# Ledger of designs, part 118: VH-VL binders against o27280

Target 1, 266 residues: o27280
Amino acid sequence: MDSMNVPEVLEIKRIVEESESVKTFIFSWDFRREVRPGQFVMVWDFRDEKPMSVSLIDPVRSEIGISIRRVGEFTDRVHGLSEGDLLGIRGPYGRGFELMGRDILLVGGGIGMAPLAALADEATARGMRVDALVAARTADELLFLDRLEAAGVNISTCTDDGSCGFKGFAHERLLTLEENHDMAAVCGPEPMMFQVMRILDERDVPAQLSLERYMKCAVGICGQCCLDDTGFRVCAEGPVFWSQELSRVREFGRYRRDPAGRRVPW
Key: E = the ipSAE of ESMFold2; O = the ipSAE of OpenDDE; V2 = 0.75 times the mean of E and O plus 0.25 times the DockQ between their complexes.

## First folded at step 3 (VH-VL)

Design p6 (framework fv_bamlanivimab; at its last look DockQ between E and O 0.01; V2 from the best seeds 0.00; counts 0 for: pae E 8.3 > 2, placed apart)
Fold by ESMFold2, look of step 4:
Structure p6 (fold): chain C 266 residues (1-266), chain A 117 residues (1-117), chain B 107 residues (1-107)
Amino acid sequence: as target 1 above (266 residues)
Amino acid sequence: QVQLVQSGAEVKKPGSSVKVSCKASGGTFSSYTISWVRQAPGQGLEWMGRIIPIFGTTNYAQKFQGRVTITADKSTSTAYMELSSLRSEDTAVYYCARDKGYYFDYWGQGTAVTVSS
Amino acid sequence: DIQMTQSPSSLSASVGDRVTITCRASQGISNYLSWYQQKPGKAPKLLIYDASSLQSGVPSRFSGSGSGTDFTLTITSLQPEDFATYYCQQYDSYPFTFGQGTKVEIK
C-alpha cells in the first residue's frame, strides 16, 4: 500500500491559537483512514516535511487537528498560513496508545500534551476516569486546559516558575499525586519522561511513553529514527512504547540524533 | 497507611553531633520525599531540609547548610538527619514528615534533643 | 526568606464561637499555603493545604481562604478539642517558612 506514503494536499479548514507559540490546524478527514491517539502525521509545506502531533480526532465532524509549535523556519512558515491555504499530509503513522482499565494518568510537558489531549477525549468517551498532569515552563505555555476541563478531566498543573499550579518539575509534582491508576500515558521532553517513568515503575503503574526522533521516511526503511540498543524504529514500532520496552534502552533520556544520524546529548 | 517512627530522645554536649532516624512503613519508601522540621522549646516550627530517596537529592535551608546531612537507606526504609557542631540553641524536638509537595501530611512522633554541658 | 506573620499571637474564646486567624506573607505566594494544628506534646497535624483545600479527616468546621499575601483560617463553632496552637506555612520558595503560631485558649 504505497498510497500511505504520498502526501494528500488538504485545505486548512480552521486555525485555533492555543498559545503564543502553538496553533492547531484543523482539516477535513476521511476516517476510512483511521487515526488513533499517539499516531503522527508528516506535514509537508511544499519545501520540507516534519512529523506533527495529532491533537484532535473528531469522526462526527470528519475533522482532525494537528498542533504545531513555532520553533524554526518550517514551523514559522506554517504558522504564517491562513484558513484556506494548503498543506500536504501523509499518514497516520506509528503505534498509538492502548487504553485499559478504568483510571488513567496523563503526564504531558509542553507540546507533548497534544497527543494526550486526543487520548483524553477517547478515554472520557469510554467512561474512564482521567487525571492529567500538565507541565510547562510558565503558565502561558500550559496547553489545552479549557478543553480538558470541559471533557471532565481532573487537572493538576505545574510550572517551572510557579506561575500556575505546583512550582517545580513534573516528576516532583507526580510524587504528590494519588497512586491508584491502572495505566499512564506520558509525552513531553525526554528527560522529563525518563524521570516520570522511574516513578511510575516504582509504583507498578503500567506506562506508555511517546518518543520523538528524526524522521525521513516515516515507514521504518531509512533507519534515521532507530533506537540504538533495541533497533526499534520510532516511526514503525513506536512512537508510543511501553515503559518495559524502554527500560533496556540506554539512549532514552541520555542522547538524541541530529539529521545526519549522529548522537547528540540532550 | 504511612507511619513514621523516630529514634528516642538524646542528650548531647556542645560541639558534638546527633543523628536522628525516621523509619517509614506502609507506602513505597523510595518514592517518598522526607522533610525534617524542628521546634525549640516554646517556639514555632522551622524547616531544615529534605531528601527524595528515589533520586538521591537533598535540599537544605541555608541556615543549616554545612551542618546538616540528610540521608536515606532504602533497604531499611529509614531516613536520617545528622546535625553537627551542636550549640545550646539546637535544643529542640526534631520531626520527620512526609513531604507532599512541600507541605507535610504525615509526621513522626518527634525526637527531643537536649544540648547541655 | 519569606516572612509569615500570624494575627493574633493568642486568643481566648468560648465553645461555640467563630474564630478567625490571619496569616500574611511578606511577598506573594499564590495559594501555596498550609495550616497546621499542634496540641501540647504532639506533632503538628495538617488541616488545610493549597490555602483552602481541607485535608481528609479534618472536621468541616475548619476552612481556609485567601491568596497572594493574605490568608485566613476559620473555625466555625469552636469545640473543646480545638484548644491548640495553629501555624501557617508557605511553600512558594525555599526555605519553607512557618508563621510564629496562634495559641487558641478555650475559656
Scores: ipSAE 0.039, ipTM 0.582, lowest interface PAE 8.3, mean pLDDT 86
Fold by ESMFold2-Fast, scan of step 3:
Structure p6 (fold): chain C 266 residues (1-266), chain A 117 residues (1-117), chain B 107 residues (1-107)
Amino acid sequence: as target 1 above (266 residues)
Amino acid sequence: QVQLVQSGAEVKKPGSSVKVSCKASGGTFSSYTISWVRQAPGQGLEWMGRIIPIFGTTNYAQKFQGRVTITADKSTSTAYMELSSLRSEDTAVYYCARDKGYYFDYWGQGTAVTVSS
Amino acid sequence: DIQMTQSPSSLSASVGDRVTITCRASQGISNYLSWYQQKPGKAPKLLIYDASSLQSGVPSRFSGSGSGTDFTLTITSLQPEDFATYYCQQYDSYPFTFGQGTKVEIK
């Protein structure tokens, strides 16, 4: 629906505090505008507009949720809002996750668990077995554990400091997990995703990875978000890519884009 | 528990090269990203470059590009920084540090390198 | 390169004082800023990362704030062991750059 290109002013129906730095903002949603896990929306606070992944898709309650980490001026302002306040929502945009096979591994780092939580809901509703590796710096930054458990997901955790589960990084924990899956979905910091992708490639597990950090603008509004060599447009063709696609991209794990769109080495 | 131990002080002549080592213990070396930062006498800190040891991937500050080489040996959990074509202005304490999301949470004790003629 | 400027370059304070150090980036760096403490003859020690996150093991009297271009490190109730030089560091873009340092001397 073309109405997705016009921001709708929506009331914040409910706010869930996921952690000290992360909140989920819940809105009533008209599901004539289809939303899929892995897609994002543009959130407008009437000053600035930023892309945010959809973390809850609930057609039964007619709700969507958007999880936002406090990382700068825009997100600090949004975190200051209360239930009943208004935000502009435009979208959804981007390619969502594809589900295949009987079992799926989710690997999420920090806020990267947000789109994966929505995917977990869809995968479990389809009768898939879902294993999730949830990674964070500390136990307090592990996201969506109660929601994943309620959905019947088999959860493994790791924290950098060892405060919950395995002590170490996601890729280190993944090396101790010998299970084969029909597919995987990965979202988190790009260096983590690069390391996880290589392990999954060695195990011949097809993986989809979400490159949310490149979604600084929607196509045609703030300029173009694009990967090197392949010409992929993250906002239009991504943010979700198969690991085979990313293995051809020189930028993945090596470069990022600055606010002006220039290549910056890691 | 994470500890970075660097090699000892070096005195070098202009035009020579120096290779400083940084041995990691505690934690998993494969999870480390190691940055090198130097500090000239009475001056501030200057980032030189970094390495992701598990892949050998490096990034260097443009100022040092062509003179600095950062390497890692996963079998000994050791990172190295080699600086060639030494000049008097390269006299500094050289630090290795664990690069965790681009901030440096653990530092080596430093290696004093003096370039004198 | 992103230029990091600290203010003041030095200050003298008594035990129990509140100390404030500022750091300004020449361009927006979001919250990608850390603070380090360096004592004479020693390696730097991480105090604050992501502008406001306190490193494990660092006393709660240290705090950080700010985003974009303007950042502050605050030490409430200064202690004798806080005599040191403090550095801010941006990690938004390569090359990573540090402020020139702020020397805190206890008098």
Scores: ipSAE 0.006, ipTM 0.391, lowest interface PAE 15.7, mean pLDDT 83
Fold by OpenDDE, look of step 4:
Structure p6 (fold): chain C 266 residues (1-266), chain A 117 residues (1-117), chain B 107 residues (1-107)
Amino acid sequence: as target 1 above (266 residues)
Amino acid sequence: QVQLVQSGAEVKKPGSSVKVSCKASGGTFSSYTISWVRQAPGQGLEWMGRIIPIFGTTNYAQKFQGRVTITADKSTSTAYMELSSLRSEDTAVYYCARDKGYYFDYWGQGTAVTVSS
Amino acid sequence: DIQMTQSPSSLSASVGDRVTITCRASQGISNYLSWYQQKPGKAPKLLIYDASSLQSGVPSRFSGSGSGTDFTLTITSLQPEDFATYYCQQYDSYPFTFGQGTKVEIK
């Protein structure tokens, strides 16, 4: 359910320190406006606007959370904010995850765990069995572990340096897991997602993957987030795609477009 | 295991239309792309078009543009191919297939369509 | 449209023989090439995709090679169940096109 709204100015209700580089900003939310895991919002700091995934959906407390990784000027400004400060939020936009079956596998890398954490909450609330493979470069970069554990998620970790869990990449850890699931949801670095998707396809596990691209309008009109050669707009047809859809996107796992439209290899 | 089951044989007159169904089972229909391929008697294979059911996005071979319509119903996990203005040359076995990265790993059993006056 | 030309159109072989079928594209198609086996009255069966990747469940006696414009399907040791018609298919660009087929018959 996409909404074409102007930014609503909201007060930061709480800030959760997830890691050294990631904060979750909590806002009061009117749940008459539906939001699904995998959807994103446009965050406006009154100077610039960036798409961010919803990482928390709490109808009980009437709150949503947006997890933001500090990576540039915009996020630097946002990370400098305090509770009580204001941000503009418009959305939600895009296609979210679809839950199917009884057993679901989540594979997340870094900040990619943000939308998956929200999905985990919904899945567990529905009584699904949730396995999560959480990947990061180092132990300190692993996100949402306590939250996932509290929700009843079975967690497997992997780190590039071996500081926590399996030493290696997510797809390597996945190869060691023999159990199949009814479906999988994947989000993280695109090279990771590419390898994970291939394994899941070989195992005939239906998979949904959330892509990240440069987004400007979020409403499918500017074309900045179009994927070669399908013409898929990440903001409109995505950001969540089925693996069979991504198999037609030749740039997937290989390159992306920068704000100037130039090809940038992964 | 993925299975595609097509509707039964059709006999049509020239100028009429035919609509063939393809019901999918096993797996997740929403993750599929469905292609349609036909084969005239004693001839090779000819790709007609495809649909991505979750989006409804279609792509047709130019040869069939304006005559072919491919649709999908997610609620019933069924894809459809309708061909209008039928000609004798349209006599063929029509196949639906799961399109996995533009190659076809699962096929329906085929639907024979005969166009005769 | 990209034209796919198979060679030969037909061949006769015996059980145990090595069989080679070629497919040539009218233009470069990278490795976007698949091979199918079809028996009379049946739907095609996928054997090879991405020019050289063996489809799950397909016997290892089948293999594919090639890139660009020239591709080859090889059956190392022909079995009785391998007598059929084989097709190549390109998926580099729309419309997807097939070769005219190669019929493998019993000598």
Scores: ipSAE 0.038, ipTM 0.659, lowest interface PAE 3.9, mean pLDDT 93
ESMFold2 (binder alone), look of step 4: mean pLDDT 92; pTM 0.944

Design p7 (framework fv_bamlanivimab)
Fold by ESMFold2-Fast, scan of step 3:
Structure p7 (fold): chain C 266 residues (1-266), chain A 117 residues (1-117), chain B 107 residues (1-107)
Amino acid sequence: as target 1 above (266 residues)
Amino acid sequence: QVQLVQSGAEVKKPGSSVKVSCKASGGTFSSYTISWVRQAPGQGLEWMGRIIPILGDTNYAQKFQGRVTITADKSTSTAYMELSSLRSEDTAVYYCARDKGYYFDYWGQGTAVTVSS
Amino acid sequence: DIQMTQSPSSLSASVGDRVTITCRASQGISNYLSWYQQKPGKAPKLLIYDASSLQSGVPSRFSGSGSGTDFTLTITSLQPEDFATYYCQQYDSYPFTFGQGTKVEIK
């Protein structure tokens, strides 16, 4: 039996309130099951199972953290849990981020900062210089600023409404940042990631992007996610992809799919 | 500041193979995608294939599939195009180009390959 | 394969003229089209990408338009250095294909 495919029932050791709508759930973890930033786990509340990115990887404390935004019935139920309650965890799954070079740019939007916070910890521990552009609709939705600051990350912020930092979108803020980086990692709303990718491509910065919709593909649920409408095949496990892989995906940044498979604009 | 420098001209016999190099400077080589395009004397441009060095992924034009191989060496920032089973019709200038979302913004100077008996 | 057909194959023009070159794809390619300039003995140079985006450093007298199957490159007020061969290229699908070229010659 493959141990990674069997849910393990774990006790919620600690809950961190990240914002009005986001909580990080912390569990003891046996690091003989390796976990990398960019990977996800399946979280089971004994009714439904949903994929969630790992946001904290702490081998010193033997802990992992999973950050969950309240967006529907499953997440509402999970947010109602307390320390000492139980959740099923299966995984980890998916292709994680790869680190290279001496300096890295992180660009995160909203809850997309969750997997990037874990990556920031690893990059900093490896002695890399880490710059983070943290974007959100409003100041209240900026996540992990204290954690990034504690890790020694150089932080820039932007909000759509101007309530904190630069007033504008992530890509507009990125245009005012002129430092070159050996690589970048990007996670957030797909239209944001598309615009950021274009700028990083212009600057010759290799970028990795994490796409939530490919988490199901990584666990084998979506067989057709590897073939686009031009007959161009992407035979790679998600959710993390290099920008060169995504540059030919016609849907990236332009459309999403409804349950019937129809294209719906962002 | 992006520059692509190709290897020198070659004369080959029919049935042999040729390996052309393309050394990149400026920017980060791992962010490069490299395409190879050839041009026969007095003719237009013909795409042969591409490589994403950081992924090792390649795509080839069907016409060349089975006799073209594109590779990259990240340690030397160099891409290679090897064409086997050469014919007189393969006489051309071979270009490498930086492939930026499939349009080619910087080109090498070209390598003349002549296939003759 | 997607066939790219340019019109005309050659044209004669004088300095100061407005020059238009058309490119037609055998099937829809959205805006995935680029234009290149090539001078004798030299590698091609990118002018326009995504049908209408001007490459950095290219003079503003060059412009591109079109979508789907029909595309145009326009050179307003032709300069001596603009006498060259121009190619369109589609990148909607593999294999990437080029037009046959349009030679812009001195009258």
Scores: ipSAE 0.006, ipTM 0.463, lowest interface PAE 11.0, mean pLDDT 84

Design p8 (framework fv_bamlanivimab)
Fold by ESMFold2-Fast, scan of step 3:
Structure p8 (fold): chain C 266 residues (1-266), chain A 117 residues (1-117), chain B 107 residues (1-107)
Amino acid sequence: as target 1 above (266 residues)
Amino acid sequence: QVQLVQSGAEVKKPGSSVKVSCKASGGTFSSYTISWVRQAPGQGLEWMGRIIPILGETNYAQKFQGRVTITADKSTSTAYMELSSLRSEDTAVYYCARDKGYYFDYWGQGTAVTVSS
Amino acid sequence: DIQMTQSPSSLSASVGDRVTITCRASQGISNYLSWYQQKPGKAPKLLIYDASSLQSGVPSRFSGSGSGTDFTLTITSLQPEDFATYYCQQYDSYPFTFGQGTKVEIK
């Protein structure tokens, strides 16, 4: 059977504290198992297993990184780990980002910058011009700014409270930015992504969006992993979707599914 | 910095409608998301709905059964909440609040609405 | 709808006391929870957002903790101006819902 379907127990090689609530866990990785930006892995702490986006892909150092925000019981336990401790990693899974054209806009909200940081590395390595709009509630929640700057990315920031850059939401900042890009990639809270997608659609900029919630049932089939009106499943089609796919989905930006699979408004 | 100023108190008859205004100042109104929250005398807080003026999009709590309509006028930096088919149970203080990623960081002073026969 | 339940509904305390208020969600809400303070005749004031982030201008004696379904607001050394009603609010999903409130009264 496919080795990706069996968790490998890996030692935490390095932990980078990105903010008070976000850490990047770095592992040695055998790149005979290819990993692309936008893909995720299942992280197993020997009690529970959760999907996490790959935020660092470094074949030169033979390392991958996963960035984890502390939001619940599982992530609290993982945040309590130290270098040298063990985690189970299974994957990669899912549809990664596709790059096209010469110019790309990245729009990331909070932890959504994690998969976009990996994408920025790939895009700059391919010689693309990269503009990034990095959004968060406050300045201390802006992620990966130093890494993006080191990669040669043109950075704009916005915070809800105005503590760094434009005061307001990502979509409000986007309206003040240059309109011409060959493509965009967007990752963050679903309401933010919906608002950004509408602006990009009006500008005729094709966009790819990464949806965290469509990673929940990663390897397996359940009703919660389906998109309304399309029938897409996480492991087959997601978590990265083109904007034209999502614009036809009634659920996107309107509903989510709770742990029991029930539709809940945003 | 940011200030929300609401219209004055109203006394209305059962079955009528009330329209409360909320004028924003100190910031860019198009950057705002405005929520409306009410509080009956001696009771807790109840969310009614929100508007994103830049998108023209609204979401309402189902409890109001289509009786609530939230609108915004960007030219005057004013949001409105209209509640129709008023009942005595609608007697409350109505607040507008700036919705910053779904928590409310600035609040209007409140508008007392009394529904009496 | 997500139900938010606060405990206790009221408490009596003295200046200098440590006050703890809890809030329980009927389903998982991650860290999408805020705390508000309301004094009689006034609008609510934001204290804490994202379960543990202190709003600018709010005294450091206020702190929040928790995730998932169980959340706590702590006031480490109660001051005279802290006698008020406190509300938790979830913003994980619509409709946004508040706890019933906890009244902190002078002894």
Scores: ipSAE 0.005, ipTM 0.386, lowest interface PAE 16.4, mean pLDDT 83

Design p9 (framework fv_bamlanivimab)
Fold by ESMFold2-Fast, scan of step 3:
Order: C-alpha cells, then structure tokens, then sequence
Structure p9 (fold): chain C 266 residues (1-266), chain A 117 residues (1-117), chain B 107 residues (1-107)
C-alpha cells in the first residue's frame, strides 16, 4: 500500500459555482503526489466514498479542483458544505489522458467537461492548439466556458434546445467542424461518446474517451476491468481508453448493466 | 527581431503552379507556426492554410484543398506555399505570417502573383 | 464558414476624431478575434488580439471590446498615421475568416 491509498483530510479552500447543479471544490495539494488530467480521486464525506474526476491541476498555486454534479444523497451532502469544511481525499487513481501532435479536439458533454478542462490546461501549456466542442441540453448547463476562454481554447458550443451556439447534438455539431486534428479527447454520456467516436474513426483521428463506469476497477473494487469482444480480451485500468480499445467492446454505447448485472439498453 | 522575408514577384500562365518561399529569421524557427494568407487586388484577406514545422502537420482551408501544399525546410528556416492549377482569380498578393495562438503577429512583405493569359 | 461583417465599409475622419469600427460574427466566437491595420502597399499589422488585448508597441489610443458576436475597435484622437484599412479576424474555428475591411479616409 503506497501513500496514495491513505485518505488525507483536506480543507475546502474555495468553492466555484459552475452551474445550478455543479460545483468545483478546490484544495491545496502536495504535487510530490503527481496528478494528470483524466485521473480521479476518491472523495469521502466521513460517511460514503465516491470517485470524482480531477478538473483543475495547478502546480503554481499548489491546488487541485474536483467538480461534482448534484445527483443524489452523497452529492447533495457535499454540495451543502462551505469553504473551511473538511473532506477526505484519496488518490489520484486511474489512467490519465496522453497527448500527441499539436492540434487536439476536446468533445465534452455536461459534467464530462470537468476532466477535459484539466486536459485543456495541459495541452495549452504544451503549446497545442485546442478546439473544444462543449455540449449540453441548455445554455445553463454548459460548463467551464470562462475557464476555457481564459486558457486560450477555441470554443464551439451546442445545445439540444439551441439556447447557445449550434442547435443540436454534439455529433451533429462535430460534422460541421474542421476535420483535421492530430488527436481527440471525449467525455460525456456514453451514447454521445459512441457517436462522436464513430465520426472520429471515419476521419482517422485517434481519440481517447473517459468512462465513469470504469473508475471502480481502477481503485480495485473488481481488481481489473476486462474489455471484451469476439476472440479478444483486454484487462485494462480505466477510466481513459483509446477508441481502438473501446471499438472491441460490444456494450460500449449500446448497453449498460443494471444492479443484477443484466444488459439494459441506454 | 523576428522577420519573415518572402520570394519575389511571379507572373504565371493559367494552369501552371507557383511556389512562394518565406524565410524566417530572428526567432527560433522550430517554435513557429506559419500561416499563408492571400489578398486579391483591392480585396480583403483570405486564409489558405498553416504548417507547424516541428510536427510536420498542416491544416488547409477547404476552398484550397487539392490545390495548395504547404511545406517547411527546418535546415534553412523556410516555409513554402505551392498553389497549382492557377486561374486568373488566383491573382493576389500572398503573405506568410507567424501564427501565434491563431492570430498573426508578424507578417512577410508579401509576394505578388499575377496569373494572366 | 463563419462570416465576418464589418461596418462601415469606409468612413471619413479628421485628425483628433474618435473612430469606431464594428465587426459582427455570424456565430459565437467567444473572444477569439483580432484586429489588423493595413496601409497601402504594406502587409497587415496586428493591433489587438483576444478581442481586447493590445499588441506590444501599438499606441494606447487603440482599444478593442466585445465578446460573442459583436466587436468594436476604437481609435481615440485619430492621428495622421492612422489613415488605413482595418480588418477583423476570427480564430474560433477553421477556416480563419476576415471581415471585408473598413477604410478610414482623411476628410
């Protein structure tokens, strides 16, 4: 057991209201414990522990940020906390994003922009051109636009209702964007990621996709996640996977598992 | 400090090709991104494409895809733009410019290309 | 492609005047807009980037403002050397596109 598996009780230094349903909690961090975009931490409220993606990595200020959407009892309790309150943080865990080339496309849906915001910071710091397609149901649910703008990111938006930017879904907007990127990173609802991945595959753009459901494997709850297709099995640590790894998974974008382990359509 | 110096004026026949050079000096060429922008007589500016010499990657405006090729020679700190299948409407001044965060902070002096029959 | 529309196409002004040029994008481009000055027979010169950031060496009488779709270039107290054509450029998405230009002429 290394030091990453011991939870640290950290003070909430700052809280940023990203939307009505999303807050970013910022903590002082000792960067002797390296953190990369695409990794997550376990957040412990002294009652329950849940995995959360790291959305801010700032070695200059010695800070990390964790963005949390309000969706249930645990997140409701965490959203009720104030600056100065304490949370247990364990990690980081999981496989982060890898950067290659000079031009990167980010495609984020809803809270999926959280790990991509951290990636945007790293990519811009490396001198890469960053194009971000930020997608949500409505304008009020678009996340991190001010932060991406401050980082020098080239932003395109789309909303299902047309309240900001292109009216339509992420994959529909993607079809109207420039085709030539050295790589892409995608995070959001699984059906969105599947459709985006297919377009990027058609364009021969290598893509990395972040899947929340594989975070449990990375912390040892199932030990190892297996990616299955006919005649091929890959046991890999998530949550970030290359599109070629996911194209071999029969369930990706088509099915999820219920509590009984049965395949259920999205 | 940073200078971009372009090759001289060219007169070409329709259907031929032209290759314009842009030599960079004063800065670190390996850190440059070079864009090409043209301007027809009395008209506005039109972006054609860009190159990142260190990665050997290019992006082209769709209008010029298939006709434009942008290259770089790192040993001479020189970028090139070649435009083929020339038409009279390709008559323009062609500029190279340093592409820094997608705005153009230093420009070459321009190369006049005249396509006449 | 994102269309950039400048207004006016030309204007006449006197030394000491306040000059305002506008640029409208056909879709939201955040603050990814730059302004250039071009004098006859010369290459364009960068004045403003990221909608409002003044390029090093450019006089403080030049300023930019705006975000989203509507942008403005302002020249306070116009000088003789400011008679030129001005262009806006978006760099939100490929292909990068320019406005048609605004010619600032002496009265």
Amino acid sequence: as target 1 above (266 residues)
Amino acid sequence: QVQLVQSGAEVKKPGSSVKVSCKASGGTFSSYTISWVRQAPGQGLEWMGRIIPILDTTNYAQKFQGRVTITADKSTSTAYMELSSLRSEDTAVYYCARDKGYYFDYWGQGTAVTVSS
Amino acid sequence: DIQMTQSPSSLSASVGDRVTITCRASQGISNYLSWYQQKPGKAPKLLIYDASSLQSGVPSRFSGSGSGTDFTLTITSLQPEDFATYYCQQYDSYPFTFGQGTKVEIK
Scores: ipSAE 0.000, ipTM 0.363, lowest interface PAE 20.1, mean pLDDT 83

Design q1 (framework fv_bamlanivimab)
Fold by ESMFold2-Fast, scan of step 3:
Structure q1 (fold): chain C 266 residues (1-266), chain A 119 residues (1-119), chain B 107 residues (1-107)
Amino acid sequence: as target 1 above (266 residues)
Amino acid sequence: QVQLVQSGAEVKKPGSSVKVSCKASGGTFSRYTISWVRQAPGQGLEWMGRIIPILGTTNYAQKFQGRVTITADKSTSTAYMELSSLRSEDTAVYYCARHTRYSSGFDPWGQGTAVTVSS
Amino acid sequence: DIQMTQSPSSLSASVGDRVTITCRASQGISNYLSWYQQKPGKAPKLLIYDASSLQSGVPSRFSGSGSGTDFTLTITSLQPEDFATYYCQQYDSYPFTFGQGTKVEIK
């Protein structure tokens, strides 16, 4: 009975090729159903359903965008679609990012820049100063640089191989950046996010981190999932968590769980 | 440096409620988690609950669940603790305290607010 | 709830003495433990966090050790200003809980 739980079949209005492996799919959206940066939707190709972060929120054009990286059979099928084809969308789900202060830092790794691009749009529309650290393995995997620049964001880049910007990892680049931010938002591989979180905590910068692996918990598919093993539950507040909440999670950035529930190093 | 300044002493009757304030000065209030801790005369420290002001999220000790409400006003950099259905055993000094970074130790603390519940 | 038990509940010491206070958690809390000093009529002051990290501005005669369930606060050479009540506190899980306190009195 809840309209949020029923997939709506939407026509793909536009497709933007962000890189060789990433596309953004744009749909008309009725904004009576509110969407915030950091929230996700379930994308249904009429066979399988997967959670995807919302990467574009444009109430002026009445559009949302969903950025998808090609990593397996579901995403390969979706990447094969064209403008005019149909997908099922339900949501939005989960907690979005909260904006505070005047100066914010975004730290994104790979596809993790997708929800942060939507946040950058909202922050700049509010008149905030936005610095973004965009990290990837190679220059070809840096995402949303043109969109961030168009929004007025101050951009720093780093690549593992040195093909664009600083040669090194996100946390190494962060150590060379100034410390004048009121908050940070971080999204990317968990080991990167853990290292970035530790530096931001040392600098007294409150950070929000988006954890992809907890998107299913937010929709009630995994009711037994908890972020911590200490007796409080935070999975209902995901996928976005404050660094203070994650500092008590011994597995964050070090281990993941396999289907049997065993700890596996990243 | 951030300082926490609390409201003045209160004398309340049993069955009433009390609302204690905690104002942050010298820094950004919403960046930090605020806890409330009380201490009855001659007794130790007892944690009541916390708020993350930027999120509005709260967590309360089971003993106070249903009687305590912790709120924050980001525009005035002030946290509040309201305790209802007061009993004589609620007589205590009530402290607010800011959680630090990764360590979650409490620094700074407010100066304390004495609440006396008597007929 | 995690119960925190301090030992002793009180002790008498002289200036220059080495003082040790222990704190035991009813279950494992890793290193998520802080120590506080409280003087009469004043709010507590943070001394040690993460079991062994000294808070900025706190004299080096204070040190913390331990992990899991057993923790110790040590004052290597007691000074006149150190006569106070000391509390341990766990922040591994909600609700946060304090030890009952250890009163350090002049001998």
Scores: ipSAE 0.005, ipTM 0.433, lowest interface PAE 13.9, mean pLDDT 83

